# Designs tried in a protein design chat: VHH binders against 8-oxo-dGDP phosphatase NUDT18 (nudt18). Part 24

Target 1, 325 residues: 8-oxo-dGDP phosphatase NUDT18 (nudt18), of Danio rerio (Zebrafish) (Brachydanio rerio) (q568q0)
Amino acid sequence: MDSQSSILEENLEKILRGEGLEFDSVAEQVDPVTLRKNVCYIVGAVIFNSKEEVLMVQEAKRECYGRWYLPAGRMEECESILEALQREVREEAGIDCQPITLLLVQEQGPRWVRFIFLAEETGGSLKTTAEADDESLQAHWWDRKSPLPLRAHDILSLIDAGLKYRRNPWFPVTQPVDFPCHVVCQRLFLTFISSRADADDRLWLLMSNNNTSHHPRLPIVVSFRTYISKAVSKLIEDCMPSSYISVHIRGILGVQHNGRIPGKTDGICFNTLVLLENTEEGAEIGSPPSLETDCYRWQEVTNQGLKAKIIERIKDGSVLPFQSL
Short names: E, the ipSAE of ESMFold2; O, the ipSAE of OpenDDE; V2, 0.75 times the mean of E and O plus 0.25 times the DockQ between their complexes.

## First folded at step 14 (VHH; framework vhh_8k46_1)

Design z2 (from z0 with L101F; at its last look DockQ between E and O 0.64; V2 from the best seeds 0.54)
Fold by OpenDDE, look of step 14:
Structure z2 (fold): chain B 325 residues (1-325), chain A 128 residues (1-128)
Amino acid sequence: as target 1 above (325 residues)
Amino acid sequence: AVQLQASGGGFVQPGGSLRLSCAASGRTFSSYAMGWFRQAPGKEREFVSAISGSGGSTYYADSVKGRFTISRDNSKNTVYLQMNSLRAEDTATYYCAAGRFPDWLSEYWDELISYDYWGQGTQVTVSS
């Protein structure tokens, strides 16, 4: 096995496990993002008690005074995503928590990213009205049936996702890993599956073809000015302008973030699983779409075990959900 | 891209009133929340008021609550800021802004980064 192929396979396996990879080089000289200046991260928690009640907090902010929401707030400088979550839950609800898994990543352009966690209570005491402050008025365990004036109804789907995951985890536990990144970007697991009659499926990955590096690398796209989904689409359009390609973002395999150096490592790298489908009528199903640039190449995954794992993840949708809003 | 044009600024005495207008270009005006910000010399730009796309929700800075009223006419692609009981401290360049954000971001309408498009400023001077 060519040493290069082995390294690639190892890296792919790491990504599939939710582990991080170091950045070798970002092709584009993009300025680092700075938290609360040109990017904002929000964390939110879905926490259930033994009665399947959901931890809710009453808002103290003027704009939504008295309304109820999940514990959620902005990340601060020099804290990890997990630290931010724990801090917010403590501040708003008086509860200590341990994150179980990411449930959902949401983004509104490159400026806003929200991380929703399933978490469990580990200690603390429910915040009372006597403890009201600028963070919240009080916290309550909500039975999900009783009338409650909600700040926004989006939390209902989040709660449902939490319940669903608890009952049947449909993707592996996914937590942010400590890797520094200076921009908001995606490492793309761009896949194409070719099916042949009476043959095993063939799996192709789109790889960056950098003249300077003999090592195949997954493409990285920077999402500074566009939606994460649009960044992917743009890459495909650039690489395959003549092809009819449907881009299916399946979800996130991993989240890399450090956040320890303000203005330098405030970025996030999403390891994103993408399925490409050729929608051209009469297109040969046996080969990936033709590329019109030398910047990328198709690499067939020949390792049977790895191929099976990747295809399974694609088919089952056993990935962290990602939503562009 | 949405272009914003603000108007209505001027000189007024303390206790007086002004009405600012901001006209937006494009066909999807109702999909944007509209905000007003102001910046005084030597100070940072600060949030004044915002209104949801439908006009159903409004937000105000504490400093202007009860004195300012934000409204919009989606048929005219225009947002308004009625400023009453003006004070010297209201003297600033006022900016209109447009942003498209989901409900879960409504809490952050007072943040500059919530807005994608900005108009040219209109000067408001409150002086005796």
Scores: ipSAE 0.474, ipTM 0.744, lowest interface PAE 1.4, mean pLDDT 91
Fold by ESMFold2, look of step 14:
Structure z2 (fold): chain B 325 residues (1-325), chain A 128 residues (1-128)
Amino acid sequence: as target 1 above (325 residues)
Amino acid sequence: AVQLQASGGGFVQPGGSLRLSCAASGRTFSSYAMGWFRQAPGKEREFVSAISGSGGSTYYADSVKGRFTISRDNSKNTVYLQMNSLRAEDTATYYCAAGRFPDWLSEYWDELISYDYWGQGTQVTVSS
């Protein structure tokens, strides 16, 4: 095996472990995003005590006054995602926390992303009504049964996901990693599985032929003026327009963000697992779809250990979920 | 996508009234919250008013509370802004906007970044 193949395999292993990779350059026709101008990020926390009661905060703002919700708020300038989480939980609930894992990444439109964490209490004390301010009135542990006037019911499924993960994790611990990024984008772990009669399936990855890199690199799809999830489909339509292919975003292997330089590092790179399926009924497909550009190529994964790891992550529910609505 | 067309602007004396309207194209109008924003020359675009998709909730900037009323007619795919007791500082181009607000965005109704679709704008000039 040559040194390029060894480098590729190590990089793939890093992404599968959630370690990320330093962010590559993208086309210079894409301007950096700026927090609160082009993008806004929200962090939210699901935190349980030893009785499996969930941390809730009573809202102080506007027509939500007196209603209850998870600790949540917008990321501020010069913060990492984890720093924003810890600040929001402290400000709204009085609790210090450490993340356990991301539970869900949500998007709305081209500009909003919400990061939901399972986290654990590490200190502090619940905010009381004597400490009420414009951020919140108080915080309480909720038994998840007693009536509470909720700000919104979307948090119920988040609480359930946190409880399920705590009891029986269904994907590896996934936390944001500290790598700068100037755009909102996805680095694609884009897979195709070719079926063969009486033989093991073959696994193929789409690789970039970017001239600025001397070793194989995963494709990067920049989100601009569209949903993050839809940017992947546009790349597929551009490079495989004649193919009968459906695109299935399985989930997120990792999240990369830094936030240290406003207007320069406010972006996010999602390392995203994508499965392509042939929609041509009845066909046995022995090779990946034809590419109508020389910007990309198919690379077979011949290392059996690596192949097995990737296939395991393709299974339903074994990756951090991504929700678009 | 949704296309928005604002109208009803014009010249008016201080203390006068105008009604702006914003017509939307498409079949999903009732699923969008609608907002009015304004921009005076040399200033940043600022929030004026918003109304939920159902019309059940309305929101106003402090500078216009009690003087402006937002409403919508989902059968006509139109949102209105009734502007009373107009002042010189109300002079601006008024823009209508549409956005979707899942529960986790519901508190950001007064932010420009929360709205995905924007109208061309209609000029309101208040002077003696």
Scores: ipSAE 0.549, ipTM 0.788, lowest interface PAE 1.6, mean pLDDT 86
ESMFold2 (binder alone), look of step 14: mean pLDDT 81; pTM 0.830

Design z3 (from z0 with I113Y; at its last look DockQ between E and O 0.65; V2 from the best seeds 0.00; counts 0 for: pae E 2.1 > 2)
Fold by OpenDDE, look of step 14:
Structure z3 (fold): chain B 325 residues (1-325), chain A 128 residues (1-128)
Amino acid sequence: as target 1 above (325 residues)
Amino acid sequence: AVQLQASGGGFVQPGGSLRLSCAASGRTFSSYAMGWFRQAPGKEREFVSAISGSGGSTYYADSVKGRFTISRDNSKNTVYLQMNSLRAEDTATYYCAAGRLPDWLSEYWDELYSYDYWGQGTQVTVSS
């Protein structure tokens, strides 16, 4: 096995396990993002007690005074995503928590990313009205049935996702990993599956073909100006302008973030699984779409075990959900 | 890209009223939350008011609450700021802004980075 192929397979395995990879450089000279200046990250927690009640907090902010929401807030400088979550839950609800898994990543343009966690209570005491402050008025366990004036109804789907995951975890536990990144970007697992009658499926990955790097690398796209989802589409359009390609973002395999150096490592790298489908009538099903640039190449995954794993993840949707709002 | 054009500024005596208007270009006006900001000489730009895409939710800075009213007409792609009981402290250049902010981001409508598009400023001067 060519040493290069082995390295690639190892890297793919790491990503599939939710581990991080170091990236050398982003092809485009993009300025680093700065938290709370040109990017904002929000963390939210879905926490259930033994009665399947969900932890809710009453808002103290003027704009939504008295309304109820999940514990959630903005990340601060020099904290990890997990630290931010724990801090917010403590501040708003008086509860100590341990994150179990990311449940959902949401983005609203390149500047807003929200991380929703399933978490469990580990200690603390429910915040009372006597402890009301600028963070919150009080916290309650909500039975999800009783009338409650909600700040926004989006939390209902989040709570449902939490319940669903608890009942049947459909993707591996996914936690942010400590890897520094300067920008908000995606490492793309761009996959194409070619099916042949009476033959095993063939799996193709789109790889960056940089003359400078001796090793095949997964493409990285920066999403500083557009939606994360649009960045992927743009890449495909640039690589395959003559092809009819449907881009399916399946989800996230991993989240890399450090956040320890303000203005330098405030970025996030999403390892994103993407399925490409050729929708052209009469298109040859046996080969990936033709590329019109030398910047990328198709690499067939020949390792049977690795191929099976990737295809399974694609088919089962056993990935962290990602939503562009 | 959304282009914003603000109008309605002028000179008014203390206690007087003005109505600002901001016209937006494009077909997707209702998908944008609209905000008003103001900047006085030597001061930072500050939040004044915001309104959701549907117009169902409105937000005000404490300094203007009860005196200013934000509204919008999606059929005209226009957002309005009715300013009553104007004070000398309200003297500033007023800016209209547009952003795609979902409901869960409503608490951050007072932040500058919540908005993607900005109009040209209109001067409001309150003086006796």
Scores: ipSAE 0.338, ipTM 0.686, lowest interface PAE 2.0, mean pLDDT 91
Fold by ESMFold2, look of step 14:
Structure z3 (fold): chain B 325 residues (1-325), chain A 128 residues (1-128)
Amino acid sequence: as target 1 above (325 residues)
Amino acid sequence: AVQLQASGGGFVQPGGSLRLSCAASGRTFSSYAMGWFRQAPGKEREFVSAISGSGGSTYYADSVKGRFTISRDNSKNTVYLQMNSLRAEDTATYYCAAGRLPDWLSEYWDELYSYDYWGQGTQVTVSS
């Protein structure tokens, strides 16, 4: 077997398991992002007790004073995403927690990402009104039925997703992995499935075709002054402009971040699963779209076990959801 | 992309008034929260005022509350800052900014990084 093919397959398996890969290099002239200068991360927690009541905090901020929301807040310098979650829940609700899995990653513009976690209580005690401070007034378990003045209703679908995951997980446990990254970017697990009526599906991955690299790599797309999700679409438009292609971001296989060195490791790498569908009527079904650049090539996944795993994730939608806007 | 042009600055005596305008060009104006920030020589850029996309919510720094009024006209793609009872410490370059602040970001209206697009600024000088 080709040693480069074996290495590729090992790396694909790591990404599928959510283990990530050491961050690949990007163009030398791209400046690192800096927390609270050009990128900000928010963490939020969905935590249930044994009665399936959800942990809620009462807001202390003057414009939403007395209204209720999930424990949530901004990541601070030098902390991991998981550390930020634990700190925010402790500060706002008095509760110690352990993350179970990410439930949703959301983006707004080029600067904001919110990480919503399902987590479990491991200690502490609910913050009372006697302990009110600038972080929150108090915390309660909410039965999700009694009237409660909410700061915003966007959290209702998040709570529902947490309940669903507890009862019947539909994607593997996905947590951020401790790998430094200096930019906000995506490593693209970009797929095309070609089908024939009388044959098994064939699976193709887009690979970087660097002149100086003997080792195939998944493409890295960096977000510059735009939405993270839009960068994927721009890559597709640049390399396949003549094709009639529908782009489907299926979700996130993994999240890589460590935040250790402010201004140098404040970035995030998302390992993103993307499906391309050919929408041209009467088009050749057996081949991936033509590439109009030498920077990339299509690689067929011939390992049947690996192919089956990838196709299952795509078709079942068994990935961490990613939401833009 | 949204392009912002601030105007209306100038010289004014203490206790006087000025009205700043910020004209937006490009895509949909009503989907953006608009903010005013200022920077005095040797100081960091600081929040002054913000207004939601619909115009239903307005926000002010404590140092300007009661003296400044922010408003917007979405039909003209323009945001305004009426500055009354001006003081020497209000002397600065004033910048308008635009950003999208959905529900989960609504509390960060006073943060520089909540705003993606910035005007070039207009000078306000309050001097006896």
Scores: ipSAE 0.458, ipTM 0.730, lowest interface PAE 2.1, mean pLDDT 87
ESMFold2 (binder alone), look of step 14: mean pLDDT 82; pTM 0.838

Design z4 (from z0 with I113L; at its last look DockQ between E and O 0.73; V2 from the best seeds 0.55)
Fold by OpenDDE, look of step 14:
Structure z4 (fold): chain B 325 residues (1-325), chain A 128 residues (1-128)
Amino acid sequence: as target 1 above (325 residues)
Amino acid sequence: AVQLQASGGGFVQPGGSLRLSCAASGRTFSSYAMGWFRQAPGKEREFVSAISGSGGSTYYADSVKGRFTISRDNSKNTVYLQMNSLRAEDTATYYCAAGRLPDWLSEYWDELLSYDYWGQGTQVTVSS
């Protein structure tokens, strides 16, 4: 019992640090995703210069010809997320960059995922009109004040997020880690906090109770067919159908991706922090909601240090933002 | 699920015009970007045109730019494709598609993967 608990705590600590865990076989026989066939990943960069100007690129594509956007593009086969980012910034802006942190993960159904990075310039030269090609017409440092015909206005919030993070980093640096995954899925850090008057908060984690593994594991849900948020909600509905549970996706603790083997390791595993709240009137605040399946169990986190860390992350929102569109 | 029904196809001479219509089921029509694709025999399905949910943004393949016009009437849950100056190479089965495409995906509206729902095809034949 002590050894299993120790292993679990260690794994939880790893996840909290933004590290990866090996992907265990998903119970459901889901076909691997294939990049650009049934899933697309996009990378984008928010890059500031010393004058707090933001790096913009002028679009060469017909649909958005002449409009300006952040350096962004689709990932290609056999490249990591970071490699894709660097490639796109170089191709579109002529700039070499290093990622500082993920700023935002966005998803539109299971088919589209965008990774937005805060990055810094490390070299290169700003792409000029003389260097125009199919990737872009030119690049420019935008002062964020001057009129610029934007491709889309969504970048404004991204730029703001970058600025805010630079001024006050509100979550730990989060970078994709190299772990192979064959599907788009979420490892769920499902938490329930029970508060008692005049007592320390109790923290509960929902764990997978698969008979095949003697070790408690965090639940993994495949999101290939649904929005990430819906996948989580479905899991909760399945295990707690009689309970009134509000599901709060707090954010992402880590991103696991390899991408080295097309059609096999094109998946992404998001380590997702979720807070569950019982909204039932009169519900006993002292215990987690009852489960109606044996597939899951509640595990109380008794390690005081670990408990404090998790609760802090939940309360502070010190996690990578995730947005379902 | 959104059901799409396309109509308006037919036979036309080169230089002629056709107007395609696609009626969508459901109450949330305005939340969907609508697209037209076409597929000729032995060829891959190709992008023709797309329009944003609000109708504020439109996109066209280069091959149809200046000749085709996409529009929509959200009150009727219908998207239209006005095809003018039709050419023999426009002969294809035309498909209507719907997708929830946010602004950040606008550059990918020409991708099949951007659309979740597809209607039955309507045949357009341009021949002398």
Scores: ipSAE 0.419, ipTM 0.715, lowest interface PAE 1.7, mean pLDDT 91
Fold by ESMFold2, look of step 14:
Structure z4 (fold): chain B 325 residues (1-325), chain A 128 residues (1-128)
Amino acid sequence: as target 1 above (325 residues)
Amino acid sequence: AVQLQASGGGFVQPGGSLRLSCAASGRTFSSYAMGWFRQAPGKEREFVSAISGSGGSTYYADSVKGRFTISRDNSKNTVYLQMNSLRAEDTATYYCAAGRLPDWLSEYWDELLSYDYWGQGTQVTVSS
């Protein structure tokens, strides 16, 4: 194993552990995103007490006045994702919290991302009607069975996901890590698995070719004016236009964000696990799809331990869910 | 993609009425929330009204509530803005817009960023 291969393997291990990698290497001609001008991020919290009742807030806004929802709101300038979560829960519910894990990342259009957390109460006191303001009227623990007029029913599946995770986690604890990004993008852990009769599977990763790089890098796909998920499909169409390829975004290995400098660090990098599947019937394919550009190359993962970890994540689906709406 | 064509603007005296129309292309029209925004010269584009894809929820800026009514006809892929009791301050170019607003975005119905497709404006001028 040479020094370049060892660096790649170290970087892959960091991404698999959710630690992220320093980000400063986009070649896209896209201006930095700006919070509230190009993108908006929403944080939401699923918090249970010891009786497995869920924290709910009563809406103060005119159009949904008196209806109930999870604590949730938009991230503000100069905040980390976790700071936004803690601020929103405190403002709306009066509760201090610590994050346990992300449960779901959702996107809508090219400009909206919602981060749903499982979190734990660490202090504070439930907001009462005497403390009602423009943020919320009050907060309560809901037993999840008594009738409650909800603002929307989308939260029911989020609450169920929180309960499922508490009882039997199906992916490693995943939290945003503190790395600045100037765009909304995905670092692609883009995989192809070849299966051979009577042999172990072979694993291939798509790598960027970059003459100015001193080591192989995972591809980065910027998504500013398109859905985050569609940005991956466009890369595939550009690199592999002669192939019948389906793209399966398995989920997120990690989330990188900093937010400290408005207009410069308002972006997010998702480390995304992607599986390519050939849609042609009856083909037994021993090598990855041919590439119609020199911008990328396939790299086989030959380290057996690393290969096993990656294949396990793909096949078990033990990754943070990512949903496009 | 969705293409939007706004029409129905014109000159009207204070206290008068106009009906704006926004015709949309696309067979999934009912899955889009529709909004009306306006922009007077030298001012920022501002929210006027919005309607959900099904038509079950309607929203209005405080400045137009009670005077304007938004409606939609999904069989004609068209959204309407009935503008009554018009005032000089209503003079602006009016734009229609379309966006997908799932439940977790539905409270941001008045945000420009919630809408991805925009029509050409239609001018409304309220003057004596």
Scores: ipSAE 0.570, ipTM 0.802, lowest interface PAE 1.5, mean pLDDT 86
ESMFold2 (binder alone), look of step 14: mean pLDDT 81; pTM 0.824

Design z5 (from z0 with R27F; at its last look DockQ between E and O 0.65; V2 from the best seeds 0.61)
Fold by ESMFold2, look of step 15:
Structure z5 (fold): chain B 325 residues (1-325), chain A 128 residues (1-128)
Amino acid sequence: as target 1 above (325 residues)
Amino acid sequence: AVQLQASGGGFVQPGGSLRLSCAASGFTFSSYAMGWFRQAPGKEREFVSAISGSGGSTYYADSVKGRFTISRDNSKNTVYLQMNSLRAEDTATYYCAAGRLPDWLSEYWDELISYDYWGQGTQVTVSS
């Protein structure tokens, strides 16, 4: 209704669509991350041909020599996530590609993140053994049935996820967006749903209380040398300690990265959907958890269209999956 | 709190042997890969050797292959580095490190960033 509410609602819609928001948090004093010094990002591609065979590369490295894997590798300085994907597929398989969607984001401490994409071939030619080099020996389309010595078996579920998405997408197309970020962090869509006997459920969203007259902002949680997912749990423990609240990271609404200025923009912001639930079965829950700080407040989402969209994403689990390993 | 205590360093003649130990506490030892790195004064820290959580896979820098042997005893939460045929260029502070290396990170066993926890190190001096 008013200009502040309209701005907030517009921003929430952008995040729900995977478009992100410029990174503007000034509440935290953390040194920027630096690629290859304290963070490392890996990209991997699931690419099918018209026969639903998957693109595979044969490893050239001594430790894995002759074993097969998805096209995958580390992001380099001054690359976007998408540029790294396209470079790795070209170098290892000889194939040009265009991303369709992220399929999975994985993390492992201290700050390893892997981005798995569903992508499509747009050109190039499969690398043959005559073109073998330090990147790979060759590339083939694999029928997913014939025996193939794999570098690791983790890719089998990734291939299955890619096939499932092609046949019946279960979340909106989600691709990284070009916004700079200096830290590895999450912008939280932290939700609570309360029930009333005589009315529709009410949706509450945790908002940050900044010391400015600016419009309300979603909370930012920064990973401090450990897994990204644990930063969310730490925020919950600090501002709403309770024995009856469970934290459910539903998945990722969007990924923001730029990478253009080494040591300045090497970070990533994940826009993360989180649901808080009462752990006591059968309890009636009318209000969100009490906050033990002035840093945050609960904001009810009263716009019925926006509320419905957010609840749909939560209930259907229609979000990009996130795994902490 | 996580602790890694490296020991067993000392002075040795070229061609001699030493055995380093690293005692670990504060985490599930068998779920972590263990690594040895070394740093000579004025040089960057470099990879020496690593061993998987189960002990089933071992890795060596080319400069130490055939001379050094890594092993672990998960019942004692300890990793070892047997160093034979020592050379002057092996002189360095040796650090043990622990990191989680799931399947998609298993190829990065020689990277510093793969390791979450680091010991204070033990000095090895080969009469240089």
Scores: ipSAE 0.500, ipTM 0.769, lowest interface PAE 1.9, mean pLDDT 86
Fold by OpenDDE, look of step 15:
Structure z5 (fold): chain B 325 residues (1-325), chain A 128 residues (1-128)
Amino acid sequence: as target 1 above (325 residues)
Amino acid sequence: AVQLQASGGGFVQPGGSLRLSCAASGFTFSSYAMGWFRQAPGKEREFVSAISGSGGSTYYADSVKGRFTISRDNSKNTVYLQMNSLRAEDTATYYCAAGRLPDWLSEYWDELISYDYWGQGTQVTVSS
């Protein structure tokens, strides 16, 4: 096995496990993002007690005073995503928590990213009205049935997602990993499956041709003040302008973030699983779409075990959900 | 190209009224929240008012609450700011802004970062 192929396979395996890879700055020319200046990150927690009640906090902010929401807030400088979550839950609810998994990532291109966690209580006490402050008025366990004036109804779907995951985890536990990134970007796991009636499915990955790298690398795209999801489409349009390609963002395999150095490592790298489909009538099903650039190349995944894992993730949708709003 | 064109500014005596308008083009107007900000000389740009894409939700700074009213006409791609009982401290350049603010960002209507597009300012001067 060519040493290069082995390295690639190892990297792919890491990504599939939710691990990180070092960020090879393809976009050295892109200015770093700065938290709370040109990008904001929000963390939120879905926490259930033994009675399947959900932890809610009453808002103290002027805009939504007295209304109820999940524990959630903006990340601060020099903290990890997990630290931010724990901090917010403590500040708003008086509860200590342990994150179980990322449940959902939401983006509002790309200035706002929200990380929703499923978490569990590990200690603390519910914040009371006597402890009201600028963070919140109080916290309580909501039975999800009793009337409660909600700040926004979007939490209902989040709660449902949490319940669903608890009952039947449909993707592997996914936690942010500590890898520095200076921009908000995606490492793209771009896949194409060629199905043959009489043969095993072939799996192709789109790889970047980097002359500086001794091994094929997954493409990295930076979002230029657009939806993160649109960045993928643009890449495909640029690489395959003559092809009719449908881009299916399946979800996130991993989240890389450091956040320790303000203005330098405030970025996030999403390892994103994408399925490309050729929608052209009469298109050869046996080969990936033709590329019109030398910047990228198709790499067939020949490792049967790896191929099976990737295809399974695609088919089952066993990835962290990503939502562009 | 996205354009926000504000109008309606001018000179008014204390206690007077003005109505600002902002005409938008180049984007799906109803999908964006619209906001008004103002900036006085030597001061930072501050939030004045915002309205959701549907017009169902409105927000006001404390300093203008009860005096200003934000509205929109999606058929005309225009947002309005009715300014009543104007005060000297309301003197500023007023800016129209557009942003996509989903429900989960409802607490950040007053944040500059919430808005993607900005128009040119219109001057409002309240003086006796």
Scores: ipSAE 0.694, ipTM 0.845, lowest interface PAE 0.9, mean pLDDT 92
ESMFold2, look of step 14: ipSAE 0.476; ipTM 0.749
ESMFold2 (binder alone), look of step 14: mean pLDDT 82; pTM 0.819
OpenDDE, look of step 14: ipSAE 0.533; ipTM 0.766
ESMFold2 (binder alone), look of step 15: mean pLDDT 82; pTM 0.824

